# Ledger of designs, part 34: VHH binders against Galectin-4 (LGALS4)

Target 1, 332 residues: Galectin-4 (LGALS4), of Bos taurus (Bovine) (q3t0d6)
Amino acid sequence: MAFVPAPGYQPTYNPTLPYHNPIPGGLRVGMSVYIQGVASEHMKRFFVNFEVGQGQGADVAFHFNPRFDGWDKVVLNSKQNGSWGQEERKMSMPFRKGAAFELVFMVMTEHFKVVVNGTPFHEFKHRIPLQMVTHLHVDGDLMLQSINFIGGQPPSNQMPMPAQAYPMPMSAQAYPSPGQYYQQQSRLPTMEGPPAFNPPVPFNGRLQGGLIVRRTIIIKGYIPPTAKSFVINFKVGSSGDVALHINPRMTEGAVVRNSFLNGSWGSEERKVSYNPFGPGQFFDLSVRCGADRFKVYANGKHLFDFSHRLSAFQRVDLVEIHGDVTLSYVQI
Key: E = the ipSAE of ESMFold2; O = the ipSAE of OpenDDE; V2 = 0.75 times the mean of E and O plus 0.25 times the DockQ between their complexes.

## First folded at step 19 (VHH; framework vhh_5c3l_4)

Design r3 (from p6 with S102N; at its last look DockQ between E and O 0.73; V2 from the best seeds 0.68)
Fold by OpenDDE, look of step 19:
Structure r3 (fold): chain B 332 residues (1-332), chain A 123 residues (1-123)
Amino acid sequence: as target 1 above (332 residues)
Amino acid sequence: QVQLQESGGGLVQPGGSLRLSCAASGFTFSNYYMSWVRQAPGKGLEVVSEISGRGGDTYYADSVKGRFTISRDNAKNTLYLQMNSLKPEDTAVYYCAVESYNYGDHESAYDLRGPGTQVTVSS
């Protein structure tokens, strides 16, 4: 089954440069834009623009521009009516040539908060109304691994009022029956909890309402180059039962899955078609609870299924993460 | 179109002083960081000093720190470089420069610069 993102979580994996696409639903307070990539070894510069519309003459609400072609610096600015505004510079470079990075733009009420590799870097005050921003533009001496738009009010499912079936004449192409649209919406993953940004490890998050069908847990993180292993547990807090244990082991190149029920470990599962958990790599993990199994995706690709061994999986109310991992984003 | 014109260069003895000026036009001067860069014979372009648009932040190369002072007059669209305690190694063509924003428009940093002014420090 193809990866289907939950509303409010919209990743694009391995986008090509230049990236110049609309921001889904527009820019809103509370939204975060995650950019994962690798700086070129011979990098001179790259930029991220939040733009008003599409075109060469588009206003730029926020220009973020690391430069390596002189004194290392990050330039920040805006462009309105063809003119650049007051330039801001940071004479510190949080990026390294040839290194992977995570760049996060958090849209706040009064400013963009910029975070690089989990460290706050700068706050850029809004110069253009953020509601006018419609496009993200990325280009330069980098490779993109992912761009992810997270947060924002889910579009109010204004159930389209059933348009009164005006008798359209016969040749009307089979509009997917309202039933199919409803069924498709009913099949979408849900994200129920508030996001945690750069949470410390160990991480202990409570699943309010428990684990329900279609609930999706998102975990974004970085595996340190010296990492040996880390663990993700979907746990019943009261009993200590672990419905799903995920244990990437870097030393073994394995992704071990298991359960711990009634004081004993179950049968270990190890088979995967690929391993997304390499040292020095970023990962984006999506764990979806199905009716009969967990479906786990990494970086938009199916990783494994895990059949429910705890029949009452709804009792799961805790997500635990510990070990050699750095977390950038967790939503449970 | 961005226009930059340097002046104030000349021949000076070691230990002497010069004041360079740069007249700027074609852009909102106060919005941009401005830089002095220099090129000595047989050497590459070297950044000497930079100043923020409002003049609140200044940066200097280690080679000129304590001897050179960058300043600006935004009302006059003019950049200055006061050079004191000049040394023979300061001999170069000095350029006033501004950095462009557009990726791909320029091959290198500081491509937007004036014709330069010659500074020669010799006994």
Scores: ipSAE 0.743, ipTM 0.907, lowest interface PAE 0.7, mean pLDDT 92
Fold by ESMFold2, look of step 19:
Structure r3 (fold): chain B 332 residues (1-332), chain A 123 residues (1-123)
Amino acid sequence: as target 1 above (332 residues)
Amino acid sequence: QVQLQESGGGLVQPGGSLRLSCAASGFTFSNYYMSWVRQAPGKGLEVVSEISGRGGDTYYADSVKGRFTISRDNAKNTLYLQMNSLKPEDTAVYYCAVESYNYGDHESAYDLRGPGTQVTVSS
């Protein structure tokens, strides 16, 4: 079946350039924008704009612009009424031509925090009230693999502030609206645990309340170019039973799944229609607990099902991730 | 409309000094990093030096470090390059520039520049 994301996790996979779309629910404090892509082998520039409205001449609250067509640098600025503001620059370059990257914009009260490949890069103070930002615009010498809006439910007033020359009202904080608290459709997946940003490997996350039907675990990560394999285990911590063992093996090009119950491995399952775990690549993995099986999606596309072999799957209370992988985001 | 006009070039002997000036108009000068770039005969553009909008940060190509000093006077909208201990390899047309925010300029980031001023270092 089609991938349905949980509330507060809104991906777009494989968008074409230029990407120029509304920010779901408007920009708000607590929101993060995850951009996964590949810098072109002969990159000169790309940009990410947080814009007030759409089209030519829109104000730009934050322009983020890596450049290789002079000295390597990142240029950061804003644009109001057709005029660029006070230019900021970082004379360091966190991107590599031809390499996959993860670029994260975290929206804080006073600034955007920019993180590249897991490393904090820059903080850009707000010059335009963040409530006025309505669109994300990405273009340049890159290939986009995903754009994902995470966290920050829309405020009770869902309308962005106008781009017109109005008096500046008090900014609405990114508060959840009453309607955003409800999971009214029983078919919607849930995410119950706290998010972990850039957690270390090995990772151990406790599933409070165990695996419940429709519970979804999100894992975003990076596979080093030299990676041999890594493991994701859904475990009963007290017994060591593993209800689902996911073992991508980069050296064989396989995605191996199994169980380890009562001291014994079960039968391996290896069938997949595609393999998202390429060396040097980022991935976005969704593991949903169904009543009869785990349903697993990678990069928004179904990867495999795994029928429950542990009938008491609610006893699973630990997610373990180890091996040749770097993690950017885990939501349990 | 961005307008940049260089001056102060000329013929100088090795070891000598020159001071280049650049008058700027048509944009908010103090907002932008400014650059000196040069083009030696038969060569492409080389970035020589850059300075932040308020003048607090300066950067130099390795070939000119310790010999050249970039500065700006934001009250006069003027960029300067003090060039000391000049060498024959410094012979070039020198341009002051502001980097474009345009995407798709595959020739140079420094397409917003003046007509240049010739510096010739020769015995």
Scores: ipSAE 0.591, ipTM 0.877, lowest interface PAE 1.8, mean pLDDT 86
ESMFold2 (binder alone), look of step 19: mean pLDDT 81; pTM 0.820

Design r4 (from p6 with R54K; at its last look DockQ between E and O 0.88; V2 from the best seeds 0.72)
Fold by OpenDDE, look of step 19:
Structure r4 (fold): chain B 332 residues (1-332), chain A 123 residues (1-123)
Amino acid sequence: as target 1 above (332 residues)
Amino acid sequence: QVQLQESGGGLVQPGGSLRLSCAASGFTFSNYYMSWVRQAPGKGLEVVSEISGKGGDTYYADSVKGRFTISRDNAKNTLYLQMNSLKPEDTAVYYCAVESYSYGDHESAYDLRGPGTQVTVSS
């Protein structure tokens, strides 16, 4: 089954450069843009532009530009009516040549908050109304692993006003019945909880409302080069039962799945077609609760299914993460 | 078109002082960091000093720290470099430079520079 993102979570995996695409729904306060990539070993420059429209002459609300071609620095600016504004510089380079990075732009009321590898880097005051920003442009000496827009309002389901059935003549191709659109919407994953940005490990999050069908848990993180293992538990707080235990083991190159029910471990599942959890790598994990199983995706690719062993999976009310992992984003 | 013109270079004895000036035009001067870079004979381009658009932030190479002072007059679109306690090692062509925002065809971080002014420190 293809990965279907939840509303408000819109990832693009392995985009090619230049990346120059519309921002889904536009920029809004509370939105975050996650860029994961690898700086080239011979990197001179790359940039991220938040642009007003598309084209060479487009205004740039925010230009973020790491430079390695002189003194290492990050240049920040805006462009309006073809003219660059007051240049800001940070004479610190949070990027390393040849290294993976996570760059996050958080859209705040008054500024862009820039976070690099989990560390706040800079705040850039809005110079152009953020509502005018429509495109993200990324180019330069880097490889992109993912671009993710988080926190966008689900498109207001404009309930299609029931098109008054004007008797369209017979030959009109069967527009999928309004019922099918409703059914498709009902099948979308949901994200219910507020996001946590750069939460410390161990992480203990409460699933308000419990685990329900279609609920999707997002976990973005980094595996340190020296990491041995980490754990993700979907747990019943009152009993201690673990409905789903995910245990990437870097030393073994394994992704172990299990359950802990009524005081005993179940049978381990280890088979995977690939392992997304490598040392020094970023990962984007989506755990979706289905009716009969968990569906887990990593970096937009199906990783494994795990059949429900706890029949009352709705009792799950905790997500625990501990071990050798750095978390950048958790939404439960 | 960006135009930069350096002046104030010359021959000076060790321990002497010079003040370089750079007249800038063709861009909003105060919006840009400005730099002094130098090229000694047989050596590559070296950044000497940089100053923010408003002049609040200054940076110096270790080799000139404590001896050189960068400043600017935005009303006059002029960049300055006060050079004190000059050493023979400071002998170079000095350029006023601004970094462009060009990408792809960008050959050098300081591709926008004046013709330079010669500074020679010799006994």
Scores: ipSAE 0.675, ipTM 0.879, lowest interface PAE 0.8, mean pLDDT 91
Fold by ESMFold2, look of step 19:
Structure r4 (fold): chain B 332 residues (1-332), chain A 123 residues (1-123)
Amino acid sequence: as target 1 above (332 residues)
Amino acid sequence: QVQLQESGGGLVQPGGSLRLSCAASGFTFSNYYMSWVRQAPGKGLEVVSEISGKGGDTYYADSVKGRFTISRDNAKNTLYLQMNSLKPEDTAVYYCAVESYSYGDHESAYDLRGPGTQVTVSS
C-alpha cells in the first residue's frame, strides 16, 4: 500500500529536477525544510530558492547557492524586482562532490538557520517578510532524494466539516454523523509527542498513551561510514518486553527484526528486498502501527512488515534507539 | 549590461610594483564580491584575489599572498589590485570579474570579465 504521511510531515520522495512547487500552507516560523540529496560527481553548482509568487522571475527571499566552479564557497543572497541584493558568502564548503547530504532550513523569527549534515552552517537574516514566500525552487548539479516540510504553526482552523470530499463508494450512501466524520479522520496516520531535533544517542522517548493503530514514529538519521550496527526498540517499559526490535547490521548487510517477550527472544526475521542502511547514508524511517502488524517504510518505500507477537501492543510506551547512528529528527 | 574595463598593466622589472584598476558599470557594484583572475601564457584561468561587496573580507591565492593587495572604492565603482615584489611568474593577462548567478552550461564562472590588461615581468 502507498505511503501516506501524517499531518505536519509532508515529504516528497525522489522528485525530479527542477523542483518548483508551492510550500504547503506557506512559509511560517517554526517550519523546517529538510532536503536530502547527492551532490553530483562533477558538480559545479546547485541552488535552493525561497521564492515570492509564481513562475519565472519571481522575487527570491533567500538564494542558497553552493559553488565549486571557482574557489569553493556558498553564495547567499536575495533578489527583488530583478536585482540581486547584498551578496553574502561562506568560504567553507560543507558539500562533497558525489556525497550524500542533508540540508535543513529552519525558519526562525529573525532569520533562516541553515544546517548541513547536522552542523550549523549559516544564519541568513530575513530581507523580505517571510510570509510572502510561497514556493521552493531547487535545481542544479544534484540528485534529490527527498524534500520534507516539517512543523510550524497549523493552518487556520474552521468548525468541524465533513471529510474532504472524496466520493463514497455506492455501498456507503448513508450520510455519516459528526462522530463518523471524526472516526474517518482518525484513520489517517497520527504522530503524537513533541519532535526531537538532533537528539543524542542513546535516545529514549515515551509514547504517551502507548501504541495505537495508525500511530506513526518517524526517525531520520545518518549512518557513520564506520558503523557496525544500531538498534531501535519498541518496548514495554514496565516489563522490559520488546514488541519490535529493529537491528540494522552494517557489517553483515542485514536488517534483523525480532521480539523479546517474557525473557526470551523470538524467531529472527531477516528477509528484505533492499537495505536502506548504507554506510555514509541518510535515512528516513517511518514505523506505523497497524491492527495486525507494524508497517515500516524507509525513504518512502516499503521495507518490511512485522506481525504483532505482543497482542497487547497498546502497552508499548517506550522507543529506545542506540548504537552506531546519528539522529537528526525523531517524532514519536 | 555588466561592463568591466581593466587598466594599469605594463612591463616591469622583477621586484617592481604595479597597480591595476578596473572600472565597473551596469550593476550595483557594492552588492557583489569582485575577483581578479589571471591567465599566464599557455595556462588556464587562475583566481588571484577576491573582495566582498563592502570591502571587509579579502582573499588571496597562496602564490600572491603577502605581495598583492585587493581593494575597492565603491563611490567610484572601481576595483584595484596593488602588486608588489613582482616575479616573472606573475606575467599574465589580468582580468577583473564578477561571478554570474546564472545556472547552466557556462564556459567559466568568470565569463563576466573585462578584456584584461597585460602584465609582463622580465629583465
Scores: ipSAE 0.656, ipTM 0.898, lowest interface PAE 1.4, mean pLDDT 86
ESMFold2 (binder alone), look of step 19: mean pLDDT 81; pTM 0.815

Design r5 (from p6 with L112V; at its last look DockQ between E and O 0.76; V2 from the best seeds 0.00; counts 0 for: pae E 4.1 > 2)
Fold by ESMFold2, look of step 19:
Structure r5 (fold): chain B 332 residues (1-332), chain A 123 residues (1-123)
Amino acid sequence: as target 1 above (332 residues)
Amino acid sequence: QVQLQESGGGLVQPGGSLRLSCAASGFTFSNYYMSWVRQAPGKGLEVVSEISGRGGDTYYADSVKGRFTISRDNAKNTLYLQMNSLKPEDTAVYYCAVESYSYGDHESAYDVRGPGTQVTVSS
């Protein structure tokens, strides 16, 4: 079945190179661009450009260029009217040949903030007004796993709050008020809670309003090379019941699911069509509550369904994540 | 369009000094990191030193630290390498280089370099 992303979360999975496409709605403060990929085993260079318009000779607001074909470094610059500006370099190399990576560009008022594999790397001050940027261009010695624009959709009836380095204030992310037309709100996946950027593990997120049909939880993370297992629980905080327990086990090569209701574990479910949770890998997990089951996608591909065992699933109000995992983004 | 021309090489005794120069044109010199790279007989290219566009940051290979000093004069579009306490192992052709920012004609590191200047350290 087709993956339907929530509004304000615009993934592209397995794009081919060169990637050269419009940024949805143009570049804006509060937008983040998440790039998951694998550096080639024989990598010399790749680049990411934030470009003004399209075609040859387009201005480049920000050129980000890791290089292994000299001293290892990242080269950063801009290009206006065919001329490169003041070159910046960072002599730290956060990428490894043959390794998976997550590269994040956070668009701030004064600069791009670049984060690689969860670690802040560099801040590049705007030289061209960021509002002029229209296209993202990626090419070079890599394979792209995903490109995600967060906060890139134009305003809508349920526009998500802008993504930032840390969650927005709770008052800015309130649930929809009474009187909104529920038919429109019920037809599309929703994300109700505040986003969390690089949250610590263990993670505990409150689902205000509980788990409702079409509510979608997004989890982006990294599995350390030494990881053995981790856990995601959809829990009723007051009773301790776990409606859905997701337990990837890297040493066993399994994705185990279960419930914990009325003090007892239910029947274990293990069947998956593929296993996206490998040591040293990044993942993008989408958990959507359906009327009769959870529907779970990893990296844009269906992973499993889990039929509701807790009939009152609306009482689920807590998402717990713990174990051998690092989190880059959680949206509840 | 980019033009780089090295000068100042020659024959020198061990322990001696040389000063290399590189005249640059065809680009906004002060915007770019500049590099000295060398090729010893029978070896590949080795990056010797780099300097930021405004001269604030300098980098050296371990083999030359404390002996070589990179500098630049942005008013004259000229890059320099002061080489002191020269050793026979410093014998090489020395190139002034700037890396390309585009995929295409300039995809390889140090393809944009001058013709080089020979430095020979021998009694």
Scores: ipSAE 0.257, ipTM 0.719, lowest interface PAE 4.1, mean pLDDT 84
Fold by OpenDDE, look of step 19:
Structure r5 (fold): chain B 332 residues (1-332), chain A 123 residues (1-123)
Amino acid sequence: as target 1 above (332 residues)
Amino acid sequence: QVQLQESGGGLVQPGGSLRLSCAASGFTFSNYYMSWVRQAPGKGLEVVSEISGRGGDTYYADSVKGRFTISRDNAKNTLYLQMNSLKPEDTAVYYCAVESYSYGDHESAYDVRGPGTQVTVSS
């Protein structure tokens, strides 16, 4: 089954450069843009632009530009009517040549908050109304692993007003019946809880309302090069039962799955077609609760299914993460 | 079109002083960091000093720290470099430079610079 993102979570995996695409739903306060990539070994510079429209003459609300071609620095600016504004510089370089990075732009009321590898880097005051920003442009000496727009307004369920059945002439291709659209919406994953940004490990999050069908838990993180293992538990707080235990083991190159019910471990599952949990790598994990199983995707690719062993999976109300992992984003 | 023109170079004895000036035009001067870079004979381009658009932040190469002072007059669109305690190793062509925002055709970090002014420190 293909990965279907939940509303408000819009990842693009392995985009090619230049990346120059619309921001889904536009830019708004509360939105975060996650960029994961690898700086080239011979990097001179790259940039991220938040742009007003598309084209060479487009205004740039925010230009973020690491430069390695002189004194290492990050240049920050805006462009309006073809002219660059007051240049800001950070004479610290948070990026390393040849290294993976996570760059996060958090859209705040008054500024862009820039976070690099989990560390706040800079705040850039809005110079152009953020509502005018429509495109993200990324180019330069890097490889992109993912771009993710988080916090977008769920498309207002504007129930399409029943288009008054104007007598469509006969040849009109069968627009999928309003019923099919409703059915498709009913099948979309849901994200219920507030996001946690750069939460410390161990992480203990409460699932408000419990685990329900279609609920999707997102976990973004980094595996340190020296990591041995880490654990993700979907747990019943009152009993201590673990409905789903995920245990990436770097030393074994394994992704172990299990349950802990009524004081005993179940049978381990280990088979995977690939392992997304390598040392020094970023990962984007989506755990979706289905009716009969968990569906887990990593970096947009199906990783494994795990059949429900706890029949009353709705009792799950905790997500625990511990071990050798750095978390950048958790939404439960 | 961006124009930069350096002046103030010359021959000076070791321990002497010079003041370089750079007249800038064709862009909003105060919006840009400005730099002095130099090229000694047989050597590559070296960044000497940089100053922020408003002049609040200054940076110096270790080789000139404590001896050189960068400043600017935004009302006059002029960049300055006060060079004191000059040494023979400071002999170079000095350029006023501004970094462009071009990416595709970017050859060097300081691709926009004036013709330069010769500074020679010799006994």
Scores: ipSAE 0.734, ipTM 0.900, lowest interface PAE 0.7, mean pLDDT 92
ESMFold2 (binder alone), look of step 19: mean pLDDT 80; pTM 0.810

Design r6 (from p6 with S108A; at its last look DockQ between E and O 0.01; V2 from the best seeds 0.00; counts 0 for: pae E 19.2 > 2, placed apart)
Fold by OpenDDE, look of step 19:
Structure r6 (fold): chain B 332 residues (1-332), chain A 123 residues (1-123)
Amino acid sequence: as target 1 above (332 residues)
Amino acid sequence: QVQLQESGGGLVQPGGSLRLSCAASGFTFSNYYMSWVRQAPGKGLEVVSEISGRGGDTYYADSVKGRFTISRDNAKNTLYLQMNSLKPEDTAVYYCAVESYSYGDHEAAYDLRGPGTQVTVSS
């Protein structure tokens, strides 16, 4: 099954450069733009532009430009009516050549808040109304892993791209009745809780309302190079039962899944087609509660299913994360 | 005071050659990427060529590849552009610039530039 993002969580995985696409729903206060990538070993420069429209001569509300010229710096600016504004410079370089990074732009009322690898870097005051910003432009000496718009409203007209249903044979492609679109909207994953930005580990989050079908939990994080293992538990707080235990083990190169019910561990599941949890890597994990199983995606790719072993999975009301992981974003 | 001064421009026939020079002062020359940017009549500013502080990395626009050569002498704080096989399309004001960059369809930008030198290629 193809990964379907929840409203307000709009990732693009492995985008090609240059990336020059509309910001879904436009830029709004409270939005965050997450960019995960790897700086080139021979990086000279890259940039992130928040642009007003698309095309030659588009105004740039915010230009973020790391430069590796031997006197490394980050340049911040805007462009209006074809002219660059007053340049701001940060002589501290938070990026490393050849290293993975997470760059976050938080849209605040008065400024962009820039966070790099979980550390606040700079605040750039709005010079152009943020409501005019329509496009994100990324290019340069980097490789992109993901771009994610968080907190945005899907444009009303963007019909959820039908999940690429496997080409069922061309029989009568009945135009999905407007009612079927409404029903498909009802099948979208939901994110019910407020986001947590850079929460400390151990993380203990309460699932208000419990775990319900279609509820999606998002976990973004970084695996330190020296990491041995970490754990994600979907837990019933009152009983201590763990409906789903996810245990990436770096030393074993394994992703172990299990349950802990009525005081005993179940059978371990270990089979995966790939392992997204490598040392020194960022990951984007989506855990969706289905009717009969958990569906887990990493970096937009299906990782594993886990059949419900706790029949009353609605009792799950706690997400626990502990071990050798750094969290950048958690939404439960 | 930071200063850049271009020289070597002029009028040449198609197929001719020019050598531009840029004298830099007021900053640590070797720490910066230096570039030649040009502005043709009715066109936007474009990066022609760029060279790293130590001279190990060079960039050329597709339009000038194989014809132009950028170099620098850090001991003299001087940037050079050897232009061979000049074409009428190369007619522009050429600027020496510190840390020039281009962004997709946008006009080239720079941190600093000189007053420029006119290059005219005409029969």
Scores: ipSAE 0.025, ipTM 0.275, lowest interface PAE 7.0, mean pLDDT 89
Fold by ESMFold2, look of step 19:
Structure r6 (fold): chain B 332 residues (1-332), chain A 123 residues (1-123)
Amino acid sequence: as target 1 above (332 residues)
Amino acid sequence: QVQLQESGGGLVQPGGSLRLSCAASGFTFSNYYMSWVRQAPGKGLEVVSEISGRGGDTYYADSVKGRFTISRDNAKNTLYLQMNSLKPEDTAVYYCAVESYSYGDHEAAYDLRGPGTQVTVSS
């Protein structure tokens, strides 16, 4: 695979609908499911189901169903043995027709916590043991940008069904079995420190051990419609040197990169193949340290390279993010 | 720079009322769930109430339900807690907080909070 953002961070980009696939390693406490997409301009409804199996009539542990056909509402329910349970309804609608969104399901011990566009929306108590959930099913009036399964306890050998019996997405064919896949990646030392969920801006993250080859920093965020500019800096904290300064400037329509070394800015670099930092859009940024350069991907596609200007890039020990951006997830 | 500052605490008799305020600055206030969290002497932090960024959803601990009302004014970047029918058990330092989460632990953490305001309910 040409793009491998980080160990344990393998989003599925631009999946087609319906999305109906196994949850890698099964559903577990501490897992988050990130869904980025666009509500269609003519949206009536879509759903996200956490299902027990994939067959027709599979139980639905959690049905999440925004509706614009009638009163605007979000319907939440479960389905057991062909029968819907008691409906929970939210008469607030966090989605807008034609707008990008980020929908996050955080799996807690007692409930799913649903976060929409960085704002907690609802908590749905488990009605079916979460360990029985095997599949995610998404369909309806939306366009999917990405689906990503992040975190949770390492899978055990005591799964409700053998991991090898579940169908796997095509993207998993080069990886070990579901249990081996997560165990192998969870032991890699290149992602130090826990990720930050919905961190406030300004953000400051310490890179213990400094920046090393293959280390990857993941930043998921949202560009407010009125945003002017924001900054991501890879810094040497002791000197204030900036090895890589990434400055999306929404007012200029530019993604400016530079360095700040020995008290002075270097030459600006501005060329990109596309600009992912549109007003009202979510982004998924991967910054990988290579031997000769930073390699930066946005939304799964290469955005730019930045050749190292600080030869001792291992001294970089701080990631700084500030300006007109909202963050949903940062892993350093 | 995120800033949270509570006010409105004090001494009140049982059955009395207080209104707490929290001034917020340095972030887009309306994008965040806000919480009131309290710490009674010798106890850990307890979530009293929380409110969605748009104000449409509210949650209350069972011990305060029906007596306390959380609200927010997004135009003034201010969070409120109206506390009625106060009991001695409500004695605590009350904090205004922004919810935060860490990898692998989805329970909310309240480390991003103001310095707190003391509420004492006594004789």
Scores: ipSAE 0.000, ipTM 0.153, lowest interface PAE 19.2, mean pLDDT 81
ESMFold2 (binder alone), look of step 19: mean pLDDT 81; pTM 0.825

